VH-VL binders against Rho GTPase-activating protein gacD (gacD). Designs and how they scored, part 17

Target 1, 185 residues: Rho GTPase-activating protein gacD (gacD), of Dictyostelium discoideum (Social amoeba) (q54f80r185to369)
Amino acid sequence: APFSSATLSFINIFKIITALKKTNAIETEGLFRVNGNAESVRSLWLMLNNVQEAIPVDGNSSAHDLAGLLKLYLRESKFPLVPLELFTSPAVPATIDEARVFVEEKLPTENVRVLSYLIEYLEQVSLKSSINKMNPIGLGVCFAPNILRSVNTNPSNPQFQVHMTNIQSHCNFITLLIENRLKIF
Key: E = the ipSAE of ESMFold2; O = the ipSAE of OpenDDE; V2 = 0.75 times the mean of E and O plus 0.25 times the DockQ between their complexes.

## First folded at step 10 (VH-VL; framework fv_pritumumab)

Design v5 (from r2 with heavy chain N59Y G105S D107Y, light chain S53R; at its last look DockQ between E and O 0.05; V2 from the best seeds 0.00; counts 0 for: pae O 7.7 > 2, placed apart)
Fold by OpenDDE, look of step 10:
Structure v5 (fold): chain C 185 residues (1-185), chain A 122 residues (1-122), chain B 107 residues (1-107)
Amino acid sequence: as target 1 above (185 residues)
Amino acid sequence: EVQLLESGGDLVQPGGSLRLSCAASGFTFSDYAMSWVRQAPGKGLEWVSAISGSGDSTYYADSVKGRFTISRDNSQNTLYLQMNSLRVEDTAVYICARDTPYWESLYYFDYWGQGTLVTVSS
Amino acid sequence: DIQMTQSPSSLSASVGDRVTITCRASQDISDYLAWFQQKPGKAPKSLIYAASRLQSKVPTQFSGSGSGTDFTLTISSLQPEDFATYYCQQYWSYPWTFGGGTKVEIK
């Protein structure tokens, strides 16, 4: 269960994605689906707090570890990238227009910036789906639970339970963003 | 039940060497990073060294860097601390502590041993 | 290195008292803070993790709060078994560092 310390900022998302790009992770089969080495991901997690500019990577750096780090960082962020509480109803945006309105009117500007950057990278990943086998649907499944989260993680919270019943819609939302990035952002 | 049992503590002279062991049981040893923490008599806790589950990554406090070496044998469920060039200020109870895997939590020390006393004195 | 300043270094209290221990980090460590209890001659015991989010199987009188640089451990009603030394520890960045400890003694 995801009960752990939370991250302070989303700035490290950029560092992680940069590292992923530097290692050409985009051509890795099963990127974000295949789990990295737990120990390595843990180590990277802790290391993130010690690097100011970039994650040191080399030719031996594991794409799956970095991918795992990204998901972990999103999941364990103090403030979710997309707080579920921002949705006025239990339903998340299901159309391009709804998604556009959401990111323009509801999501904080900083979150929009980070989300846009993340989705852009995921779009790039999906464009290499012939190689990495990760299409927008698969990526949506991998990232939706990490991106869309409740600020209040109390299982006894009625709102939390409502959110849990809409996991598929959350996945669809992320997929929608990936497939229509330029129309939404 | 998780158990950590340190051993190897002894009285040694400055400049001497000593190897500590921590026998772990009750969990999959290789899944967990491990640390050594020491406590000088009447003093607080000081982190000494850490090692990843696989042993591929090691970390040291500046105070012991170059002198101490942390290692592990996952086949034996044992953590080690090779201490060389010991100093009087290294005198302490040395405790092994278990880290937690990231998939469970991101806090670090969840289990501690009782410690083993290392005394460095002329 | 991140310095952890713990206060007070010692305090005297009675059973039933509310006890507050403070830990200050030299820099923002988010909630990467843990609290430990140690009794003389015994191994440290983990109490609170993630500053306040996680708690070990410890008595309910213990609670943690804070984020960033200032953290607090509270014992709502001190029990006889709670007389011990408490430590905070940051695990934000290497080297991991501990507070100086707070000894809770019987008044």
Scores: ipSAE 0.015, ipTM 0.548, lowest interface PAE 7.7, mean pLDDT 87
Fold by ESMFold2, look of step 10:
Structure v5 (fold): chain C 185 residues (1-185), chain A 122 residues (1-122), chain B 107 residues (1-107)
Amino acid sequence: as target 1 above (185 residues)
Amino acid sequence: EVQLLESGGDLVQPGGSLRLSCAASGFTFSDYAMSWVRQAPGKGLEWVSAISGSGDSTYYADSVKGRFTISRDNSQNTLYLQMNSLRVEDTAVYICARDTPYWESLYYFDYWGQGTLVTVSS
Amino acid sequence: DIQMTQSPSSLSASVGDRVTITCRASQDISDYLAWFQQKPGKAPKSLIYAASRLQSKVPTQFSGSGSGTDFTLTISSLQPEDFATYYCQQYWSYPWTFGGGTKVEIK
């Protein structure tokens, strides 16, 4: 329950990405694609929740474990970074202009700040794809379900069913953000 | 040590309902996304539904959308599939499968149950 | 939806043979491809993920290769326990889809 009650926070995303940078994770093949050790990821999660200190980086933490922590944090935040319920009026943005309008007009300001920071790091990862083998499409697939989530866990909600059947459009949306960050944010 | 045991399959008439269960053991159940996959007699595999480790995110194949509901009880280490408005084409062995930890977004299956048979016939 | 076309649908082989099974995706799925083995009346068993990475405890006669749209499962020297049906599965995007299967029979 304590991790499910955590609110979305820029500082937590900043701490995790800082740790990823300190380990030079961007040069790790399959970053975000290859699973970390689930028990190690849980240990890092407890550390993130229970202390205000930076995540220690002493060479014992795998880059894949820190990558798993980022995905776990996005998945377990009480409120999603991008609530699927915001797509009811406009469909999932498919063009740069649609994405920019969504970010400017639909997504709360703090969510935009977190999303922009996250997408900036994912862009940096994709620019090293010759080494890490993670291009924007691959990153979009890895991150879409963690970024785009419903606040509603009742499967009978018609809005929920419509959005969840379009996972390819969700992956494409994240890919679009990574490929066009400066035009959208 | 990972074990997945399905139950609740039965013979039912079209339009009927069933609830399937999958009892999990040998791993931290709440960490893993779970899926239902079905296999009609003499046919290949068809993915049916998936649920995240926390239960917050669910996914459905178009063929079952609006009729089936996936859920889980992490305190009981149990996965469920509520099947309503059953049709003859839903006849299959239903198999629960363990995916990657729920925070990983890519759903390939490393452990499978033996399945439970659902027969929908007039 | 990403269609997965698997070939051949069946083959006959002898113990010790090298067998090759192919899987083609209807669009680029990078290396997001898994292979499964299923024996009659039994649950599927995971062999390979990420197109080429062996699952834990899988014997080394199994190998996978490919990227993009064309993928191959190879059994370098067929063992008696390897007679089964093999499926590929893409996990690039929902809905997850499987190939139609390849039955590997003795002879």
Scores: ipSAE 0.225, ipTM 0.575, lowest interface PAE 3.5, mean pLDDT 84
ESMFold2 (binder alone), look of step 10: mean pLDDT 91; pTM 0.898

Design v6 (from r2 with heavy chain S54E S57F N59Y G105A, light chain S53R; at its last look DockQ between E and O 0.04; V2 from the best seeds 0.00; counts 0 for: pae O 7.4 > 2, placed apart)
Fold by ESMFold2, look of step 10:
Structure v6 (fold): chain C 185 residues (1-185), chain A 122 residues (1-122), chain B 107 residues (1-107)
Amino acid sequence: as target 1 above (185 residues)
Amino acid sequence: EVQLLESGGDLVQPGGSLRLSCAASGFTFSDYAMSWVRQAPGKGLEWVSAISGEGDFTYYADSVKGRFTISRDNSQNTLYLQMNSLRVEDTAVYICARDTPYWEALDYFDYWGQGTLVTVSS
Amino acid sequence: DIQMTQSPSSLSASVGDRVTITCRASQDISDYLAWFQQKPGKAPKSLIYAASRLQSKVPTQFSGSGSGTDFTLTISSLQPEDFATYYCQQYWSYPWTFGGGTKVEIK
């Protein structure tokens, strides 16, 4: 049960992805790659915390703003969706079998449920890459820094290095999950 | 409206020190990494240093490492560059630039200040 | 460090001319490439991001193309206000690096 996230929930991921689907965001060029307006993304984040409101999709929110909301939600979770500390004993999974073992044996059950749902949506996005220009590798680059984080917030925390530099093994892991979802989950 | 205003550029002798400031407004300052970029007279652009939104991490170009220190005060919405052991080669307009919001993986410099001139000469 | 090689360093052109500027990265940077315009005494202005996407309020004579290591900025029909220096920048990884610039001058 260690490294379980009390603030990360399936319901909130479901609300955000539902809003992305209602706006037909999957057909938007550069989805997740093109940054939304940061002030709009922050405003949507505050609305997500207001439990009585569904996320608005009436055309005032761009697909890029909703995409930014998903990334911000993953970043703001107190405990990460995939704690980097789980990679200090085993290496970052690089094969389908290694990823399946990691998901089955290392990652807490609620984290697996959220990750599986998120990766399913990212797979759907990649299947529309002829329109949106987002293949699994591109999605891996966009999501790795927000999915893979340390629970440790000390100044030596490597999260900034992942954010400020592209760390290939982390991006490759997310890419592997997207490309092989049904074999891993 | 996003605004970045540099100050503190001056004429200094080689070996001297100078501190630059960049006042930021029109956005949530602590959400963004910030950079200093310099441009020598008649030359191209050179990235100098970057700092994370909370100030936890810094990065420097090799040409200034050990001599320059980037910092920020988020309560004052101000970015700083402390420049020590200045050389003639450091003569440039120093420009602050807004970098990446902390939840994005990668971004370009979408807003730039006007710059402040640093001249290093005898 | 990712080196950005920009060419030509300077060119002369007339109003209405088509201008092509190239930028090469020392490694694959996908489409994480921006183009800036700078006039003397002024801050750089963003024109293109993600190699090919126009920044808001940028005129449509500007276009960008490329992915990987080879990138092109095209000005389809030069206007009087387009005489300036143009820079490419990679934003794939720190340190951020720029091309050496291309000065577009009146012939």
Scores: ipSAE 0.233, ipTM 0.671, lowest interface PAE 4.5, mean pLDDT 84
Fold by OpenDDE, look of step 10:
Structure v6 (fold): chain C 185 residues (1-185), chain A 122 residues (1-122), chain B 107 residues (1-107)
Amino acid sequence: as target 1 above (185 residues)
Amino acid sequence: EVQLLESGGDLVQPGGSLRLSCAASGFTFSDYAMSWVRQAPGKGLEWVSAISGEGDFTYYADSVKGRFTISRDNSQNTLYLQMNSLRVEDTAVYICARDTPYWEALDYFDYWGQGTLVTVSS
Amino acid sequence: DIQMTQSPSSLSASVGDRVTITCRASQDISDYLAWFQQKPGKAPKSLIYAASRLQSKVPTQFSGSGSGTDFTLTISSLQPEDFATYYCQQYWSYPWTFGGGTKVEIK
């Protein structure tokens, strides 16, 4: 279930993205596709809870580690950025208009802010696809499972199973958001 | 021990202004979103406003939007509510509430202050 | 806005009684439901979050259940200190909204 706290609770998303920006991560080939070092990512995770304003980054900071941290944070949050329960059917928005309606009428405002900010950054990443090789489709694949999740993690829940069978549509949805950010948000 | 102490409540005339404060202690203030909730005499609870740990995000009830401003000073561990253009219906005990920390991705109130009474009357 | 309908508005009970308070949301809020206890002149106290999770240091006679639109707070055996007003609250989306409250009084 979407947590209205997404905006308030996902403040770390902004910190991570800021760190990614500071390190010019958008020019890193395979950003968000290539896994960072698991230990480094975990270290960042732990550090994240101890920093107030910004993640300390330097010339040795790995873009892939920060990228991994972002994905991890989205995935491991207690409340998903986009709860699958918000979809009245297994189908997710497939058009700009449907996405707009979803963002305006279904998704909590707090989640919208965070999502909008995230998608904006992903759009920026995609604009550098000639360098980083990450186009909107690739980014959709990387982020959809992390952004779109069920609040109910009971695998025996029939609804959960239904959602799992529609992963492609989830990826398409995220791709749609990236490609049409200004028209949707 | 987590403590929230509200202050600034007073009697004011309609159209007046008032600034409330909530002094927080016993926890890392900046790690937590904070909210104001009010309760009119003999009535239920009404959420008024919320602010993220670093203050980057603010939210308001429609009833106070454009009139109230929530802010915080993390260096002072203090939450504020600037109330302008006060109305009689704003009369209430204003309570400071701590939301869950950002890393838990939970947004519920786990600690409340005692509140401070704001009375708007001509 | 999400409306929270709480019932009953008041009830009388005796120590040892089982007390049930219900809260209905105008839309599906999953398990984003909290329960609070308020005594006159005192700060509200958080009892339950995520519909069924007991807050730390909350007595075990309190329990929460439900998901979607219908939620229940249960006091299995009412204690003297449990006479108070209880509120449900959704935190699914802003504005956060509360139920009207249930006053549990001594019979």
Scores: ipSAE 0.018, ipTM 0.561, lowest interface PAE 7.4, mean pLDDT 88
ESMFold2 (binder alone), look of step 10: mean pLDDT 91; pTM 0.902

## First folded at step 11 (VH-VL)

Design w1 (framework fv_lutikizumab; at its last look DockQ between E and O 0.04; V2 from the best seeds 0.00; counts 0 for: pae O 9.9 > 2, placed apart)
Fold by ESMFold2, look of step 11:
Structure w1 (fold): chain C 185 residues (1-185), chain A 122 residues (1-122), chain B 107 residues (1-107)
Amino acid sequence: as target 1 above (185 residues)
Amino acid sequence: EVQLVESGGGVVQPGRSLRLSCSASGFTFSDYAMSWVRQAPGKGLEWVAYISGSGDSTYYPDSVKGRFTISRDNSKNTLFLQMDSLRPEDTGVYFCARDTPYWEGLDYFDYWGQGTPVTVSS
Amino acid sequence: DIQMTQSPSSLSASVGDRVTITCRASQDISDYLTWYQQTPGKAPKLLIYAASSLQSGVPSRFSGSGSGTDYTFTISSLQPEDIATYYCQQYWSYPWTFGQGTKLQIT
């Protein structure tokens, strides 16, 4: 299938989220909104490619770097976690039922597994929003560009340009998944 | 040290074109999204163009959409703004701005060039 | 488009004073807000992002607070070098928009 996540793997997402949990990152103000150090994030990404390396952890600085690592990993996957080309008549799911049908019928099974695990963590983050200040909408804004990507990278492609007018709908879709995880997955 | 140096500004008549350049150094250029922000004389700031680190995504506000084109050459660490069909209201100082690393998914500007003046007058 | 309204448009204060500038968004922007300092004839400089996070190298006398639609920028003890125009900017949704600016002068 052309939308397979051949390079994106559950084990790597699991490693990164495990590291975020070990650092108690969920209690870090602005998690995923505040930037990590770009050089540190790149270094962590290189370590992830070495299967023997444990991801190093320390205080809140490590939390923002690990948050950046998660986003970089999603951005750098060979194929996107959610290919924009799967949205027919460029309609992005806007209701729980539409999202459920999408994940059941359009998204490949391994992509659903990775997405479900990721959204579960983002839901956990949002439940601590009184501490970390990250609600589902804010997380949707942070993550939509990394999760929803076109397989076609040509910016002059008419289909790609039409999808770019839907940036708000992309954020709303991720928000919907976080707010309604158990009903959709 | 992050450094951004704009060039290509000048005085032109309405309806003409200009091409601005921004030379970047002191950071991994392709890791960062880039933007152009302008400031009319004595006025506030207006974002006018965005390009992703790879160049695969560009955005513009309605005030310049269809007339301005942002591009980049990552091999030369250079950002460009092609400005066509210039109008007097495009007059201002144009700043090259470093956006966030492309994976952050958020857009604010942590380093700015000194700007290049553009005057469009009849 | 999200309109960002700053208040006041200008102010004067003495060295050592606490200075507060407000920024109101036309909708909830969930702390996706920056504050910039622009000295005359120069480019803006990022001071604060994520509403309250200080950029590296920014003096601790600068701070940001607020939530939802209402944000504040504070200089706890004004210094002579703080003469500038201050701008807020939202990065919640496109197009990214700036406040009109607040010109700060020392008496």
Scores: ipSAE 0.517, ipTM 0.778, lowest interface PAE 1.8, mean pLDDT 86
Fold by OpenDDE, look of step 11:
Structure w1 (fold): chain C 185 residues (1-185), chain A 122 residues (1-122), chain B 107 residues (1-107)
Amino acid sequence: as target 1 above (185 residues)
Amino acid sequence: EVQLVESGGGVVQPGRSLRLSCSASGFTFSDYAMSWVRQAPGKGLEWVAYISGSGDSTYYPDSVKGRFTISRDNSKNTLFLQMDSLRPEDTGVYFCARDTPYWEGLDYFDYWGQGTPVTVSS
Amino acid sequence: DIQMTQSPSSLSASVGDRVTITCRASQDISDYLTWYQQTPGKAPKLLIYAASSLQSGVPSRFSGSGSGTDYTFTISSLQPEDIATYYCQQYWSYPWTFGQGTKLQIT
């Protein structure tokens, strides 16, 4: 992995979201749907290793770069935010009740805390959909592959791969969380 | 400058195999998802295969699923497309296309190679 | 699969003209749409992504708009070098699909 030397901690997710909030990223059209500059995102990633409290935001850090950083961080986490192995079946929760039970009984406490915080921010983003054009469905598409991952990264093992047929259900799950955050968390 | 150079195209009989390569330069290869897109003679564009930056994820349309295999060697900045059980309808120019950074999950193509021609005929 | 339908299939216009191409998706694709330009014998070139975002280095005469299922590609002032086939592509859901293309010629 290109960023394997970086220190990964879920605390950095909070830092990134804080930076997004400080820059008023929620009013950026296409937030999370528009790519950031890869080199800028890489620079931000490297910066995280030296940042203790907050990501310094300046006029050079675009909302899209920070958005990209968030998705990158979720993807590069050693332990996925939502490990697919925690699901007893290939199917992910499809109802509010199933999602609630999953969050309460299956997901580690620290993951629940981070996921809750992330989903809360995504909810806030969706509430500005008239401006940024990002509704819960679109956000689900953007984040599901980065949030829901296998712990085992063996590409030769089909059991640990995200199959095309399951992508929609994963997106729907994230959308469900965004739309029903208070009922689930 | 981003450069993608395809190779390995040629003329083959139906049922045979062909392996395409794409040499990438001018960017951090492993950071980007890659795709193959083909174009039949006089026709439009068809997405053929996708591979994530790390190579952990691959996707195919039904038209080539089970016959084509996309892979990559990040140490050599090279993308591959193994095409087995080739059919006449697989004839066309095959383009190597840089997808988005693997973490973005937004699958459009900002750079394309010039393509390599593949002809499947008896 | 999501079907992308472009219109027209072919178009002829004069230098300086405003050119409009439309792309309709069989379902809502939420602005997950790109526009490509392909000149004869060349590789496609990305012009527009996210329905309306102009790719870096692309002339400002190119633009994209739309939402939901209906999208529009516009050349504000047609130039001779714009002779090409243009394609829309959705990346909302697998498999990624392209429109059939619009062949643009200059009279």
Scores: ipSAE 0.398, ipTM 0.828, lowest interface PAE 0.9, mean pLDDT 90
ESMFold2 (binder alone), look of step 11: mean pLDDT 92; pTM 0.935
ESMFold2, look of step 13: ipSAE 0.470; ipTM 0.736
ESMFold2 (binder alone), look of step 13: mean pLDDT 92; pTM 0.934
OpenDDE, look of step 13: ipSAE 0.009; ipTM 0.551

Design w2 (from w1 with heavy chain G105A, light chain S53R Y94L; framework fv_lutikizumab; at its last look DockQ between E and O 0.06; V2 from the best seeds 0.00; counts 0 for: pae O 7.8 > 2, placed apart)
Fold by OpenDDE, look of step 11:
Structure w2 (fold): chain C 185 residues (1-185), chain A 122 residues (1-122), chain B 107 residues (1-107)
Amino acid sequence: as target 1 above (185 residues)
Amino acid sequence: EVQLVESGGGVVQPGRSLRLSCSASGFTFSDYAMSWVRQAPGKGLEWVAYISGSGDSTYYPDSVKGRFTISRDNSKNTLFLQMDSLRPEDTGVYFCARDTPYWEALDYFDYWGQGTPVTVSS
Amino acid sequence: DIQMTQSPSSLSASVGDRVTITCRASQDISDYLTWYQQTPGKAPKLLIYAASRLQSGVPSRFSGSGSGTDYTFTISSLQPEDIATYYCQQYWSLPWTFGQGTKLQIT
């Protein structure tokens, strides 16, 4: 598979976000909603395998390509950033308190570090919604399927199916995190 | 220099318990997931348990699930494997293995201890 | 569970020979594959990760290749110190599984 790699890591998420920041991607209309160029994203994907420190930013990588790369890394990570199995029921946190408890008591510390950093950036993106047209709701829709996933790789697993039927609550959860980052993390 | 030193192995009867330890040094212990991998006499390698850097996540294969418990004390740079309800098929050398840093979440093992032998026999 | 089938189970070669070991996964593991070396009485040593990446400090005569379900480990020029059992391991999905091993001897 063109995007399969054993070098996928959460550290690369940090690198990608850094690249997004350096390119001022935050002012790009439709950031994370508009798809990047598939070949460009592939090129970035392959390049990341050889990047030790930071993604070189040049005029060849568009904001949408980097944005696409970020979503791709979240989706293709071996373990999801937020494993759906951590939820005791199909319902995900719907309040600030529930989200806080989940982050503090259920989500692994390693995941919390990455999620916190990601949500912080998405919050910054949303603060520029007048320019980029990406509010917390829109960002929730874009990221929920990539952030919240099952550890189980069998799509026929009953738990997987149950979780997939509640996608709206997943989007709301991510939106909640973005809107209330400082109260939750 | 990264060092992993296992201890606690021995000879026990079936149904008994044993607790293994692994002392880690030469790296930031809490940044790394750790695993136990065992090797039966004259056989191959079998992954036995995984624990994340913080200790919040643990995983086991079906062969030991419900019987083995992996844990860690990051303040002491020590990894543990509590083995209960031991069976003859649990006999082997048990290796402590360093997994990848927490931010990589890639489960291959770049450093191994020399192992501690466990024998379960009547 | 993902089954890793390693081939051959054993082989003998001469110093300087090119040695090839194969590992096949029961499903696509997307290059989530490692190769370990274990000398008698010693702990396994990581040689290759991510199917083709050479671990730091490992001699360049060792290499890995492959994709999907089929992977290959190669020693370009066999040395006396390479006498060992070699294992592949997938870390694509739980439980992580190893090949049965390849015992390499020198004639």
Scores: ipSAE 0.018, ipTM 0.599, lowest interface PAE 7.8, mean pLDDT 89
Fold by ESMFold2, look of step 11:
Structure w2 (fold): chain C 185 residues (1-185), chain A 122 residues (1-122), chain B 107 residues (1-107)
Amino acid sequence: as target 1 above (185 residues)
Amino acid sequence: EVQLVESGGGVVQPGRSLRLSCSASGFTFSDYAMSWVRQAPGKGLEWVAYISGSGDSTYYPDSVKGRFTISRDNSKNTLFLQMDSLRPEDTGVYFCARDTPYWEALDYFDYWGQGTPVTVSS
Amino acid sequence: DIQMTQSPSSLSASVGDRVTITCRASQDISDYLTWYQQTPGKAPKLLIYAASRLQSGVPSRFSGSGSGTDYTFTISSLQPEDIATYYCQQYWSLPWTFGQGTKLQIT
């Protein structure tokens, strides 16, 4: 496929989500909405380079810091998990069938594997929304800018105007994936 | 201690340009998104520009799109707002605001500068 | 654009009173709501984020609540230093928008 997540890897997503599970982060109010400590998140991100080591989860590691790590990891990948350049006319899938076709036919296999694993965890978070206060719409808003990115994002890029006008549709797409994971993946 | 200091405001005729600067200290500047927010005399607040920590993403409301350009120099801890084709309705105090870390999706402003006044009149 | 409407526009109260300000969004903003305090001639100051979370260093007499489209800011016991204009802001969707403000006066 023409768009690979070469910098993004399943093992790194697995390490981060494993740490979130070990800390029982799913029961934390505002998970992914509340910011972690920026210095702590940066420190954890620098540690992520060692794929053989588990992320430390001692009593001073905040669930919000691990949540921030996941968002930072997705933002810093060399190639986006979902490149905006893969969308065709229409620009962004808006229905279950459109999303399933996109996942099956447009997104590279390794990206689908990572995305599916991430969305599965976000679905689990949303099923605990009575405790953590995070429903699929809120999670979609938190993750869309870090998951859906243009390979060529900058102010001089002609796609900048499309990104600005499509922010809500990007959030809606991630929401759709969380709400309908089993039908799409 | 987080500190934001704006400069470059002044009185200018309609159609002319101004460049605002904001000097940042007390935090890792490149980790944070930054915004400009303005307040017309006796009026409320209006967000007018956003830039991500790396500078890879910028956003503007329709009221200023195409006329204002936000930029940053992370090596100098400085945020800029280039304001072209100024109109009388651009008159107000312009605040530099620290946004959230660039990996966060949504924005609120936890530290604000003192503001720099801009007056556009003939 | 999400329009934010504050009520009341102006309010006068005595030291020790409970003060309540409301903010209504034109669509669901899922608790992505801040409250700012602005004293005359100064920059806004963040008090509350995520609808109900107090910013570090903010006195506990300030609180926020609400969900969906309807949000409430409360000062449990008004102090003389609380004279200011209060703004809500949504950070759910671009463009980020503020309420028109509520001017609080103390008598």
Scores: ipSAE 0.405, ipTM 0.723, lowest interface PAE 2.4, mean pLDDT 86
ESMFold2 (binder alone), look of step 11: mean pLDDT 93; pTM 0.946

